# Designs tried in a protein design chat: VHH binders against Asparagine synthetase domain-containing protein YML096W. Part 35

Target 1, 314 residues: Asparagine synthetase domain-containing protein YML096W, of Saccharomyces cerevisiae (q04489r210to523)
Amino acid sequence: YEVTSEIDLNFTSLSEVSKNLYAVLRDSVKKRVESIHPRHIENSPIAVLFSGGIDCSVIVALICEVLQENDYKCGKPVIELLNVSFENPRTGLFPSDTPDRKLSINSAKTLQNLYPNVDIKLVEVDVPYDEYLKWKPFVINLMYPKQTEMDLSIAIAFFFASRGRGFLTSLNGERTPYQRHGIVLFSGLGADELYGGYHKFANKPPHELVEELTRQINNIYDRNLNRDDKVIAHNGVEVRYPFLDEYVIKLSTAEIPINFKVNKLILRKVASQYLKLDGISSEPKRAIQFGAKSAKMTKDGNKHGTDLLKENRN
Below, E stands for the ipSAE of ESMFold2; O stands for the ipSAE of OpenDDE; V2 stands for 0.75 times the mean of E and O plus 0.25 times the DockQ between their complexes.

## First folded at step 9 (VHH; from zc03 with T57Y; framework vhh_surovatamig_d1)

Design zc03a (at its last look DockQ between E and O 0.05; V2 from the best seeds 0.00; counts 0 for: pae O 12.6 > 2, unsure alone 64.6 < 65, placed apart)
Fold by ESMFold2, look of step 9:
Structure zc03a (fold): chain B 314 residues (1-314), chain A 128 residues (1-128)
Amino acid sequence: as target 1 above (314 residues)
Amino acid sequence: EVQLVESGGGLVQPGGSLRLSCAASGFTFSSYSMSWVRQAPGKGLEWVATISSSGSYTDYVDSVKGRFTISRDNAKKSLYLQMNSLRAEDTAVYYCARELGYDTFSYPEDYLGLSDYRGQGTLVTVSS
C-alpha cells in the first residue's frame, strides 16, 4: 500500500470522506460478524479487546448496529468487552479506581446507553502479580521468535485478555467473578497505523507522515500479528481485525487526505457523526494499558522495551 | 486552548534542590497522565518522569530515581517535580507534557512520543 500525499487544507472533503470511511468500515464489521457460525452467536457472546479508546469503541458500536439488523433466538445478544489491568507489585493495588480503568468504564457505559437491546458486559480482567509471574515463562515460549521485553509486555497482556477471567461490576460497585464465553474476539488493531494515532506523528511535516504511515501499515502483519496470533490461539479464540480489511486499508491509504490522519481526526469524525460517540471521540486514551505497564512489572523497574529477555541474552 | 506553563527553574549548586511547577489550563487536567521531559544543551529530549491521571502510578528514568519526585494536584490543575541531590548532569530545560493516550502500542520505547502538548520550559542550571 501507498499512503496518499494529498492535503485538504480547508477540510472541504471531510464530511464526504467520513461518510465513505463509515460505509467501508461498517461493511468490514458486518461481514466479520456474519461469518460467525450462527450456533456461536446463538449460544455465546462476541468478545472485544477493549481499552475504552476510540478504536475499540467504534468496533463495538458497529457490531451492535449489525446485531440489531437480525433477530436472535437467544433474546438479547451479548458482547463481552475484555479490559486488562495488572496489579502494581509495589503497592498491591489495582487501578480500578484510577482514570485509566475509569475511561474503560465510562466508554462501556456510553455504549450500553446507546444500545440497550444489546447486553454489553465490561469484563474487568485484573491480573495479580503472582499470576503474571506464573504465566510469564509460558508466554515467552509462545511468542517465539519474538524475544524482547516489549514483545513480552504486549503478548502477556493479550494472553490474559483472551483468557478472559475477570469480574463484572454492578452499579453499586459489587463485583462478580466472570469467565469469557465468546470464542470470536474483535480487535481495533490497525487504526493507529492508518489514521496517525501515535503521538510521534503529530509534529511531522506531511511528507514525513506519509512515509511513516506507509511503512507502518505495510509492516503490521510482521510486527504484530505473528506474535499475537500464537498467544491468542492458546486460549481457544479466533481474532477478527476490521481495520485490516482490504477495502478499509485501500480507502484509508489512497483516499483520505494526509492532514485528516493526525491524532485519528478522521476516525474521531466518523465516531461523532455516525455513531454518537462524541464523548469518546474527544478524549484520548488515558494510558498505555498493555506494553509499557507490563514491561515495568518488576520490583527492579529498570527494564527498557528493547532489552532482550534475560533467558535469551548470551 | 491547551496551555502548560512551567516555573521554578533557576541556578543551584550541586547537591541542592528545586521544585518545578506546571500550571495547566484548557483541558480536563484530571483525565490525563502527565510527564516531565528535559533537554540538555545540544541534546535531544529525554523523558524524566510520568504520573498517572489519579496519581496512583509514577515512573522515573533510572538516572533520577530516588532523587526526583513527581506529583500532581488535580484540584489546582498543577503538576510538580521535586528535584533533590541535583547534579551537573541535570542541567536542562524542563518541560511538562500532557500524555496522549493510545489504545494499543506495539513498541513502547517511544515513550517520549506519547505527549501531544508541552510548555515552553523552565531552565535548571546546576553549577558551582
Scores: ipSAE 0.000, ipTM 0.210, lowest interface PAE 12.0, mean pLDDT 75
Fold by OpenDDE, look of step 9:
Parts: structure tokens; sequence; C-alpha cells
Structure zc03a (fold): chain B 314 residues (1-314), chain A 128 residues (1-128)
């Protein structure tokens, strides 16, 4: 894929481009939802790896739209939002107190309010530090040949999220243990790569951004999917990637001006204009939310995501 | 106002022992992980040890493992560092530090700084 170097300084095409992106994303999600054979799944088959960010929120909204169009005879369709949070002994923060969790709660509420006809469940996957340590070596082995701290952070987040063991919190604050039932997981992977979601790109000149995004989308299979799929597959679930639909990628790379791909501007426009996700769309851009904090949970708070894992698989 | 006051520093011979204390005030002490950090002359700030809010978790820099013990008394809002088998290389100003909590979405970066608050420090000199 080649990312276009086209610049629309006046944003004259923003409305049209956002419309087109909405359409192709909707179709992407629709295809992926409708291909799920409910007949074999007694329970709600759909879960979303959910950070509370704009990418996964857009996916959830689109799924809800698709589900609403389908006359489900068996009651209110269920979507499970899988949010993972880690205990951090260094900071003293509990999983429930993490910014990611708070964001997920707020985003979930927004989505619940927007789609009352869908049973949206926020599954709070809390990972105690001891459990993190216990599974860390296993995840390291599973994600091989990836060997960076960033890889571990992401992989281990996906591992626990996809496992789907967590809690539901009621309106009154009561927490009940909950195990994920969804076997088809949706991921927002690709959004950052397509629409410039990484902070490090925000200040890059357009030509550099084009090069970087081109590299990111073309390497996404090797860099991300190999790692993520292995880890998630261990838990017996399938992952679907709506942003990695062929038509989504083609449109996004070739037809969206490069200046619309700064901080996911175009995706935020889609979210606000078509999905009423204004509150979520204004969310400050967070780096890779999934598990990024896990790398700093241990001894060396100065670890960089690019650091290689120490051989001592402790 | 958050206050951390270190004490217990002094001159000690190699192989000797020293116990540092930190008195905390102005915040819910039991809700925060605490750390000791040190700065040797001419060097940067170095992390030494961390203890979780409940005390259930402790961690140390490798150079002090087996020699130093971090502990806390939440009732007394106090942090301690027992230093045994002291070495010349342990000479530094030791600071009590409150670990950074992410209370707000304001931190765009997953930067776990060493601390958001530190005391004035107490000098530990290990010399023959």
Amino acid sequence: as target 1 above (314 residues)
Amino acid sequence: EVQLVESGGGLVQPGGSLRLSCAASGFTFSSYSMSWVRQAPGKGLEWVATISSSGSYTDYVDSVKGRFTISRDNAKKSLYLQMNSLRAEDTAVYYCARELGYDTFSYPEDYLGLSDYRGQGTLVTVSS
C-alpha cells in the first residue's frame, strides 16, 4: 500500500472523505459481524478488545449499528468490552484506578447511552501483579521472536484481555465475577497505523509522515499481528480487524489527505459526525494503551519500549 | 501540603549499619507506594528501593539487594530503610519519595517518574 502525499490545507474534502470512510468502515464491520454463525454460539459471540479509545469505540458503535439492523429473535444482543488493567505495585494503583480503566468506563457509558438496545458489558479484567509475574514468562515465550519490552506490554495485555476473566460493575458499584463468552473478538488495530495515531508522528512534516505511515501499514502483519494473534489465539478466540479490511486500507491510504491523518483527525471526524461519539473523539491521544504501562510495572521504571527483554525470564 | 522529612543519615564505617526514616504528612500515606532514591556526589538520582502501599511488595536495585530493607508503618506514616553492610559506594543523599500516581488523564505519556514528591534528603557517608 502507498499512502498518498496529498494535502488538503483548506479541509474542503474533509466532509466527503469522512463520509466515505464511515461507509467503508461500516461495511467492514458489517461483513465481519454477519459472518459470525450465531447458530453455534448459544451466547453472545462478540467481544471487543476495548481500551476506551476512539478506535475501539468506533468499532463498538459500528457493531451496535449492525446489530440493531438485524432482527435478533433472541433478545437484546450482547457486546462484551474487554478492558484490561494491571496492578502497579510501584505506583500503588489498583487496576480500577488506572487511567485506562477510567477511560474505558467513560467510553462504555457513552456507548451504552447511545445504544440502549444493545447490552454492552464492560468486562473489567483486573490483573494482580502476582498474576502478571506468573504469566509473564509464558507470554514472553508465546510472543517469540518478538523480544522488546513494548512487545511484552502489548502481548501480555492482549493475553489477559482475551482471556476475558474479570468483573462486571453494576450501577451501584457492585462487582461480580464475569467470564467472557464472546469467541469473536474485534480489535481496533490498524487505526493508529492508518490515521497517524502515534504521538511521535504528530510533529513530523507531511513527507515524513507519508513514509512512516506507509511503512507502518505495510509492516503491520509482521510487527503486530504475528504477536497479537499468537497470544490471543491461546485463549481460543478469533480476532477480527475491521480497520485492516482491504477496502478500508485502500481508501485510507490512497484517498485521505495526509494532513487528515494527524492524531487520527479523520477518524475523530467520523466518530463525531456519524457515530455521535463527541466525548470520546475529544479524548487526548494516548499512545498504545494496551499494556504499555505494564512494562513499567517492574524494577526499572526507566525501561523503554524498545529495550530488549532481559534473558532472565523471571 | 505534602511533606516528606528524612532522618537517620550520618557517618558510618564500611560494613556498618544505618536506619533511615521518613516522616510523611499532608497526604494519605497508606494509599501510595513509596521509594527511596539516592544521589551520590557527582552522579544522578538513582532508585534504591520501593515498597507498595500495603507493604506486600518490595523491590530493590541490584546493588543493595540483600543488604537494604525497605519497610513502612502506615499508622505512623513512616517509611524506613534499613541499610546493612554499607559500602563506600552507598555514600549519597538519600531521599524519601512518593511514587507517582496517575490520578488524572493529564499524563499523556506512560512516564512513571520516580516520584512526584521528595524530601530534602539525609546524607549517608560511608567512610573509613
Scores: ipSAE 0.000, ipTM 0.273, lowest interface PAE 12.6, mean pLDDT 85
ESMFold2 (binder alone), look of step 9: mean pLDDT 79; pTM 0.802

## First folded at step 11 (VHH)

Design G1 (from g11 with T33D V58R; framework vhh_gocatamig_d2; at its last look DockQ between E and O 0.02; V2 from the best seeds 0.00; counts 0 for: pae E 17.0 > 2, placed apart)
Fold by ESMFold2, look of step 11:
Structure G1 (fold): chain B 314 residues (1-314), chain A 122 residues (1-122)
Amino acid sequence: as target 1 above (314 residues)
Amino acid sequence: EVQLVESGGGLVQPGGSLTLSCAASGFTFSSYDLAWYRQAPGKKRELVAGISSGGYTRYMDSVKGRFTISRDNAKNSVYLQMNSLRAEDTAVYYCARHVPYSKDFYGTFDYWGQGTLVTVSS
């Protein structure tokens, strides 16, 4: 694929482009939901890898819209939002205090209010430090040949999220143990690569952004999917990627002006205009490893200023 | 019905030791973060120590090295071992359960015990 260098300085095509993107995204989600046999949906939840950010929230909203188009035998179809949070001795944060968890709670509530006819469950996957240590060597082995600290941070977070062992928290604050039941998982992967979602893309001039996004989307199967698929598939799940649909990629690379791909501008426009996700569309992007507080748990390069936040075990 | 019942408070001389206990019921204890707070007369309630569901601990600066928080998930109990007690440690001590953040109940421990009084006097 080749990302267009077109710039729409006056935003004259923003409304038309956002409408077209919404249409192809909806079709992408629809085909990926409808390829699941209706009797499976009636008997088993659909799961979503959920950070509370815009990309996974758009996916959830579109799934809900597709589900409402059908008359299922079950009373309410179920969606499991799988949110991981790590106990991190270097930051002093409990799993329940991480930014990703706080964002996910707010985003889940917004989605629950918008879609009361779908049973949307926020599954809080808390990872104690001893569980992290227990599984770290195994995840490193699954990642081979990828061996970077960033790869580990992402893979370990996805491993525990897809394992799906966590808690539901009721409105009165009660937590009950919960194990995911859904075996089809949806992921918002691809949105960052298509719409300029990584912080490091901010302030790039258009020609550098075109080159970088072109590189990102053409390498995504080698770099991101192979790592994530190996780790996630180990937990007995099948992952679907609506942003990586052929028609979504073609429209996104060829027909969306490059200046609409700064900080996911075009995706935030779709979310606010077509999906009523106004509150979520303004939330800052965080990489899963920083939101889940797993990024600084490696043994090297994690000594700057974090020791003052570290707490003792007793 | 969530209940947190503190015990073990009392009168202690400076430099002495005391162990507070908190018995919990009505919820899945092993799934929650717990904390001890204290409130001296005329002061605002302050965090003393916290312990995560996985056993990770944190302490306010003035009690580090003197106090130890622990939990026993089999007994649904959280403890605060207080050593080298000082007059400024005099307060009512509360056991608290941490809630995940929610739009309706932001950033707080949602259940508190009745408290147990610790008095450190010479």
Scores: ipSAE 0.000, ipTM 0.184, lowest interface PAE 17.0, mean pLDDT 77
Fold by OpenDDE, look of step 11:
Structure G1 (fold): chain B 314 residues (1-314), chain A 122 residues (1-122)
Amino acid sequence: as target 1 above (314 residues)
Amino acid sequence: EVQLVESGGGLVQPGGSLTLSCAASGFTFSSYDLAWYRQAPGKKRELVAGISSGGYTRYMDSVKGRFTISRDNAKNSVYLQMNSLRAEDTAVYYCARHVPYSKDFYGTFDYWGQGTLVTVSS
């Protein structure tokens, strides 16, 4: 894929482009929802890897729209939002204190209010430090041949999120243990690569941004999917990536001006204009390792994301 | 021009309450994270409370349960409700705007108000 270098300085095409993006995203989600076998529908098959950010929130909203258009005879359709957060001794944060957890709570509420006919469940996946340590070697083995600290930070977040063992919190604050039922997981992966969501892109000039986004989207399979899919698949679930739909990628790379791909501007426009996600659309996203605080878990570690893991592999 | 103007500071007795306000202008208020900082005499400036554009909040440990940060996007204002004030809360309080997409939880802050003095004394 080639990312366009076109700049729309006056944003004259923003409305039209956002409309088109909404359409292709909707269709992408629709195809993926409708492909789920009926035998799984009664078991609430849909979950979303959920950080509370704009990417996954857009996906949830679109799923809800699709579900509302379908006549499900088994009551309210259920969507499970899987939010993972870690106890991190370095940061001193508990799972409930992480940015993603707080964001996810607010975003989930917003979505619940927007779609009252869908049973949206926020599954709070808390990962104690001892649990992290327990599974760390296993995850390292799963993610092979990836072997950086950054890879581990990301992989282990997906591992626990997709495992889906957590809590539901009631309106009164009561927490009950909950195990994910969804077997089809939706991911917002691709949004950052398509629409310049990474922090390192924020200050890049247009020509550099084009190069980076081109690289990111074309390497997404090797860099992200291979790692993430292996880790998630261990938990007996499949992952669907609406943003990586062929039509979404084609439109996003070739037809959206590069200046609309700064900090996910175009996606935020879609969210606010078509999905009523105004509050969420304005919220900056953090990478999962930072939002969930799975990065640099050791107290004394002077580790960098690019550092190789020292763990022995089986 | 980006401007942040704090108000509401003053003298209060221990156990008292005070509400600080910060009026913002010169930028799209709803799109930015905001924070309150304070600096006591002879001490470093420290984060007191932060609020995201999405509305979620964070607090320093010493003010949890006592202070509440909130925002009103319609008024381009951020507030700090301070209850159960203590002598150690005495400081100049500053409003700050977040630089988006920085490295940590709230990243860095690029604009500051002039500050408002809060004195907690019997």
Scores: ipSAE 0.006, ipTM 0.239, lowest interface PAE 12.0, mean pLDDT 86
ESMFold2 (binder alone), look of step 11: mean pLDDT 81; pTM 0.815

Design G2 (from g11 with S30D G55D V99T; framework vhh_gocatamig_d2; at its last look DockQ between E and O 0.02; V2 from the best seeds 0.00; counts 0 for: pae E 19.2 > 2, placed apart)
Fold by ESMFold2, look of step 11:
Structure G2 (fold): chain B 314 residues (1-314), chain A 122 residues (1-122)
Amino acid sequence: as target 1 above (314 residues)
Amino acid sequence: EVQLVESGGGLVQPGGSLTLSCAASGFTFDSYTLAWYRQAPGKKRELVAGISSGDYTVYMDSVKGRFTISRDNAKNSVYLQMNSLRAEDTAVYYCARHTPYSKDFYGTFDYWGQGTLVTVSS
């Protein structure tokens, strides 16, 4: 793929481009939902890897729109939002106190209010530091040959999410254990690469942004997708990637002006215009591929996310 | 009604051994991290050992190699095997369940037993 260098300074195509992106994203989600047997949909087969950010919230909203097109005889369809949060040994933050969890709770409430006929369950996947340490060596071996701290942070978050084990929290703070039984997970992977979601590129000139996004989308299978698929598939789960649909990628690379790909402008426009996600569309982006803050904070607090892992020699 | 009931405390000579037991009820035992804390007279409670739902263990430095924490999910029980006991191990030992809303990574738990006294007499 080649990312267009087109610039639309006056935003004259913003409305048309956002309409076209919404349509292609909706079609991508629709075919990925409709490939699931209807019996399984009614018994809660669908989960979303959920950080509370715009990428996953758009996916949740589109799934809800598709599910509401069906006639259910025996109650509400269910969607499970899997939010992973790690205890941080350096700060003493437990998962319920992290910014990521707070964002996820607020975003889930917004979605629940928008779709009262869908039972949207926020499944809080809390990972104590001892459980992180237990599974860290296993995940490192599973993701070989990928060998960075960033790769580990993302992969271990996906590992715990894919187990489907967590808690539901009532309004008064009482928690009940929850185990999902569905096998399909949706992921927002690809949105950062398509729409300019990585903070380190926020102030690059358009030419450099074009080259970087082109590089990222063409490398996504080897760098990001294969790592995450291996870890998630270990738990017997299928992951669906609506942003990586062939038609979504073709439209996003060829037909969206590059200046709409700063801080995910075009995706935020779709969210606000077509999905009523105004509160979420202005929130800072969070992607599960960067991992939770506690997963990046080891007892060796100086590690950078690109540092090589000492234990991953083989 | 979450309950944690400790037993197995008593008087022991230095170098001796004891096994503490904690019987749990009123919650899904298999899903929780359990820990042993101790509190000597006039001192703050301190974490002794913890065990995750997946049998991963942590120990305070002064008890490593001497104490072993274990769990039996069929009996809803957690144990602390204490070997090579010393006078500084004298304390009330508490069984505790890990709280999902704690700010602290170690040492914060939402339910506690009544405690069992361990006395190591010179």
Scores: ipSAE 0.000, ipTM 0.114, lowest interface PAE 19.2, mean pLDDT 75
Fold by OpenDDE, look of step 11:
Structure G2 (fold): chain B 314 residues (1-314), chain A 122 residues (1-122)
Amino acid sequence: as target 1 above (314 residues)
Amino acid sequence: EVQLVESGGGLVQPGGSLTLSCAASGFTFDSYTLAWYRQAPGKKRELVAGISSGDYTVYMDSVKGRFTISRDNAKNSVYLQMNSLRAEDTAVYYCARHTPYSKDFYGTFDYWGQGTLVTVSS
């Protein structure tokens, strides 16, 4: 894919481009949702890897729209939002206190209010430090040949999130153990790569941004999907990536001006204009390893994301 | 737009107390770590205290036992209670928001308030 270097200085095409993006995203989600029901147990819940950020929230909203348009005979459709958070002794945070957890709670509430006819469940996947340590070697093996600390921090978050073992919190604050039922997971992966969501892109000049986004989207399979899919697949689930739909990618790379791809501007526009996600759309997204606080879990904290893992692989 | 607005600074005598407030807007407050920094004349800005989204707190050694950082998520505010103030505490105090992408233990900060002056003098 080739990312366009076109700049719309006056943002004259923003409305039209956002409309088009909404349409292709909607269709992407629709295709993926509709493919589930005939193949699986009727009314099996859909799960979403959910950080509370704009990308995941957009996906949830679109899923809700699709579900509302379809007459499912088995009652109120269920969506499971899988939010993972780690106890991190380095940061001093507990799972319930991570940025993603807080954000996810707020975003889930917003979504619940917007779509009252969908049973949206926020599954709080808490990962104690001991459990992290227990599964760390296993995850390292799963993500091979990826071998960096960054890879581990990401992979292990997806591992626990997709496992889907967590808690539901009631309105009164009561927590009950909950196991994910959905076997099809939706991911917001691709949004950062398509729309410049990474922090390191924020100050890049347009030409550098074009180069970087081109690299990111074209390498997403090797860099992200291979690692993530292996780890997630272990839990007996499949992942859908609406942002990686061919039409979404084509439109996003070729037809969206590069200046609309700064900090996911275009996606935020879609969210606010078509999905009523204004509150969520204004929030910055964190990469999963930072939001869930799975990065640098060791107390010494002197490791870098690019460092190779020291643990032996079987 | 992210905004941090400090208040509560002023002149206080040694041994006195002062409470600084920082009002935050433009972001989901309870998802972020906040901190107080200070900069004395001719000195570098230094971390005074930090508080995570989970109320985990850190303090510089010189203020431990004297200063208390807290937050009220309902009010989108972070506070610094300063007791037993000393002349060396004289500085401009800044409220700061933690960057979500920081990698170190204390993290880095991406947004700052304009600061509030605290002067401790007899």
Scores: ipSAE 0.000, ipTM 0.220, lowest interface PAE 14.6, mean pLDDT 86
ESMFold2 (binder alone), look of step 11: mean pLDDT 81; pTM 0.814

Design G3 (from g11 with T33D V99T K103R D104E; framework vhh_gocatamig_d2; at its last look DockQ between E and O 0.01; V2 from the best seeds 0.00; counts 0 for: pae E 19.4 > 2, placed apart)
Fold by OpenDDE, look of step 11:
Structure G3 (fold): chain B 314 residues (1-314), chain A 122 residues (1-122)
Amino acid sequence: as target 1 above (314 residues)
Amino acid sequence: EVQLVESGGGLVQPGGSLTLSCAASGFTFSSYDLAWYRQAPGKKRELVAGISSGGYTVYMDSVKGRFTISRDNAKNSVYLQMNSLRAEDTAVYYCARHTPYSREFYGTFDYWGQGTLVTVSS
């Protein structure tokens, strides 16, 4: 895929482009949702890897729309939002204190209010440090041949998120243990790569942004999917990536001006214009390892993401 | 809750120096562009200086060479060093957070501090 270097200085095409993106995203989600029911007898709930950010929130909203349109007469449809957070001794944060957890709570509320006819459950996946240590060697083996600290921080987050063991919190604050039921997971992966969601891109000139986004989307399989899919698949679930739909990628790379791909501007336009997601937090996107605080879990904190994992995994 | 709190304003003689500080809370400070604005009596609020999350800085022409904007992400603070102050620099100075989703750099700011008064007078 080639990312266009086109710049729309006056944003004259923003409305049209956002409309087209909405359409192709909707169709992407629709195709993926509709394929579940014929395949799965029990109309199992759909799960979403959920950070509370705009990418996964858009997916949730689109799923809700599809569910409402198809009138699945098996009761109130259920969507499970899987939010993972880690106890991190280095940062001193508890799972409930992580940025993604806080964001996820707010975003989930917004979505629940928008779609009252869908049973949206925020599954709070808390990972104690001891549990992190327990599973760390296993995850390291699972994500092979990836061997960096960054890979581990990402992989381990997906591992626990997709496992889906957590808590539901009631309106009164009561927490009850909950195990994910959904076997099809949706991921917002691709949104950052398509629409310049990473913080490191925020200050890049257009030509550099084009190069980076081109590289990101074309390497996404090797860089992300191979690692993530293996880890997630271990938990007996499949993951679907609406943003990585062929038509979504084609449209996004070739037809969206590069200046619309700054901090996911175009996606936010879609969200606000077509999905009423204006209430979603304006906080910048955090990579999962930072949002969930799975990065640099050791107290020495002297590790870099690019560092190779030590042979002694504990 | 997003908060920006300015400090460091006061009375200074022409040619003097002041350093303004803005303490930020309630958001990921390092991810946002920040700016100093000022508003003089009877005048519109104007951009004085801006600094991106990456450290890129911009200045209004009248303050170039005299003012320096900087940030300390560890302290969640942005600063404005003001040297060679002039009477025309008298204004309430505001710290602002730039929305990360603005169409243009420093085009839109979504949060403001309460301001700090800088008076340059003999």
Scores: ipSAE 0.000, ipTM 0.217, lowest interface PAE 15.2, mean pLDDT 86
Fold by ESMFold2, look of step 11:
Structure G3 (fold): chain B 314 residues (1-314), chain A 122 residues (1-122)
Amino acid sequence: as target 1 above (314 residues)
Amino acid sequence: EVQLVESGGGLVQPGGSLTLSCAASGFTFSSYDLAWYRQAPGKKRELVAGISSGGYTVYMDSVKGRFTISRDNAKNSVYLQMNSLRAEDTAVYYCARHTPYSREFYGTFDYWGQGTLVTVSS
């Protein structure tokens, strides 16, 4: 794929481009919902890796629109939002108290209010520091040959999300233990690479941004999907990636001006204009791996996310 | 080895107060969510109150405003202050630690104390 270098300084195409993106994203989500095998439909098969950010919230909203348009025999449909939060020993914050968990709670409330006929369950998957340390070597083994701290932070978040053990928290704060039922896990992966979500690229000149996003999207299958598939398959879930649909990628790389791909401008426009996600669309992007705090869960808090992991964990 | 030891149960009159204590050892106490459960004769075990590693608390409806869960990380202890006790509060009370390993439909805590009996009677 080649990311276009087109710049639309006056935003004259913003409305048309956002309409076209909404249409292909909706179609991507729709076919990934409607292709779920009928043997699973009655057992609440849908879960979402949920950080509370715009990427996953758009996916949840589109799933809800598809579910409301269909006459399912399951009664009120259920979507499980799997939010992983790691205890941060450096700050003393527990998983339930992290800013990323608080963002996820607020985003889930917004979605629940928009779609009262869908049972949207926020599953709070809390990971204490001892639990993180216990499973870290196992996940490192599963993600071979990937060995960076960034790879680990993503893989271990997926590992705990795909296990799906957490809590549901009621409006009055009461928590009950909960085990996910969903076997099809939707992921917002790809949105950062397509729409410029990484913070380090926010101030790059357009030609450097074009080169970097082109590199990111062409490498995503090797870097992210191979690692994540191994970890997720261990826990018996099937993962679907609506942003990596072939038509979504083609439109996103070829037809969206590069200046709409700063801080996910185009995706935020779709969210606000077509999905009523105004509050969420204004929220600054948090990287899933850094929002879950796993990249900083060491006694040595000066590690960079690209640092190589230790080869042996005896 | 993980150990949870409850204490503080006993006989109390309706309207009275009682403080339950749970002393924990064998794990990093400050990193785990803890809870009090109770089981009355012939009833299923039910969650009474829970407290997260960060201090966030939850309560069953019938005890809100009467019971207070708290934790003291320096003493590796969790407490249940029970005020305005009623006959319906009579049960064995258990301290529990969260388990990520359960595959049950409703997950359970992986370690339980021995229980302490609370009897509310005239």
Scores: ipSAE 0.000, ipTM 0.105, lowest interface PAE 19.4, mean pLDDT 76
ESMFold2 (binder alone), look of step 11: mean pLDDT 81; pTM 0.816

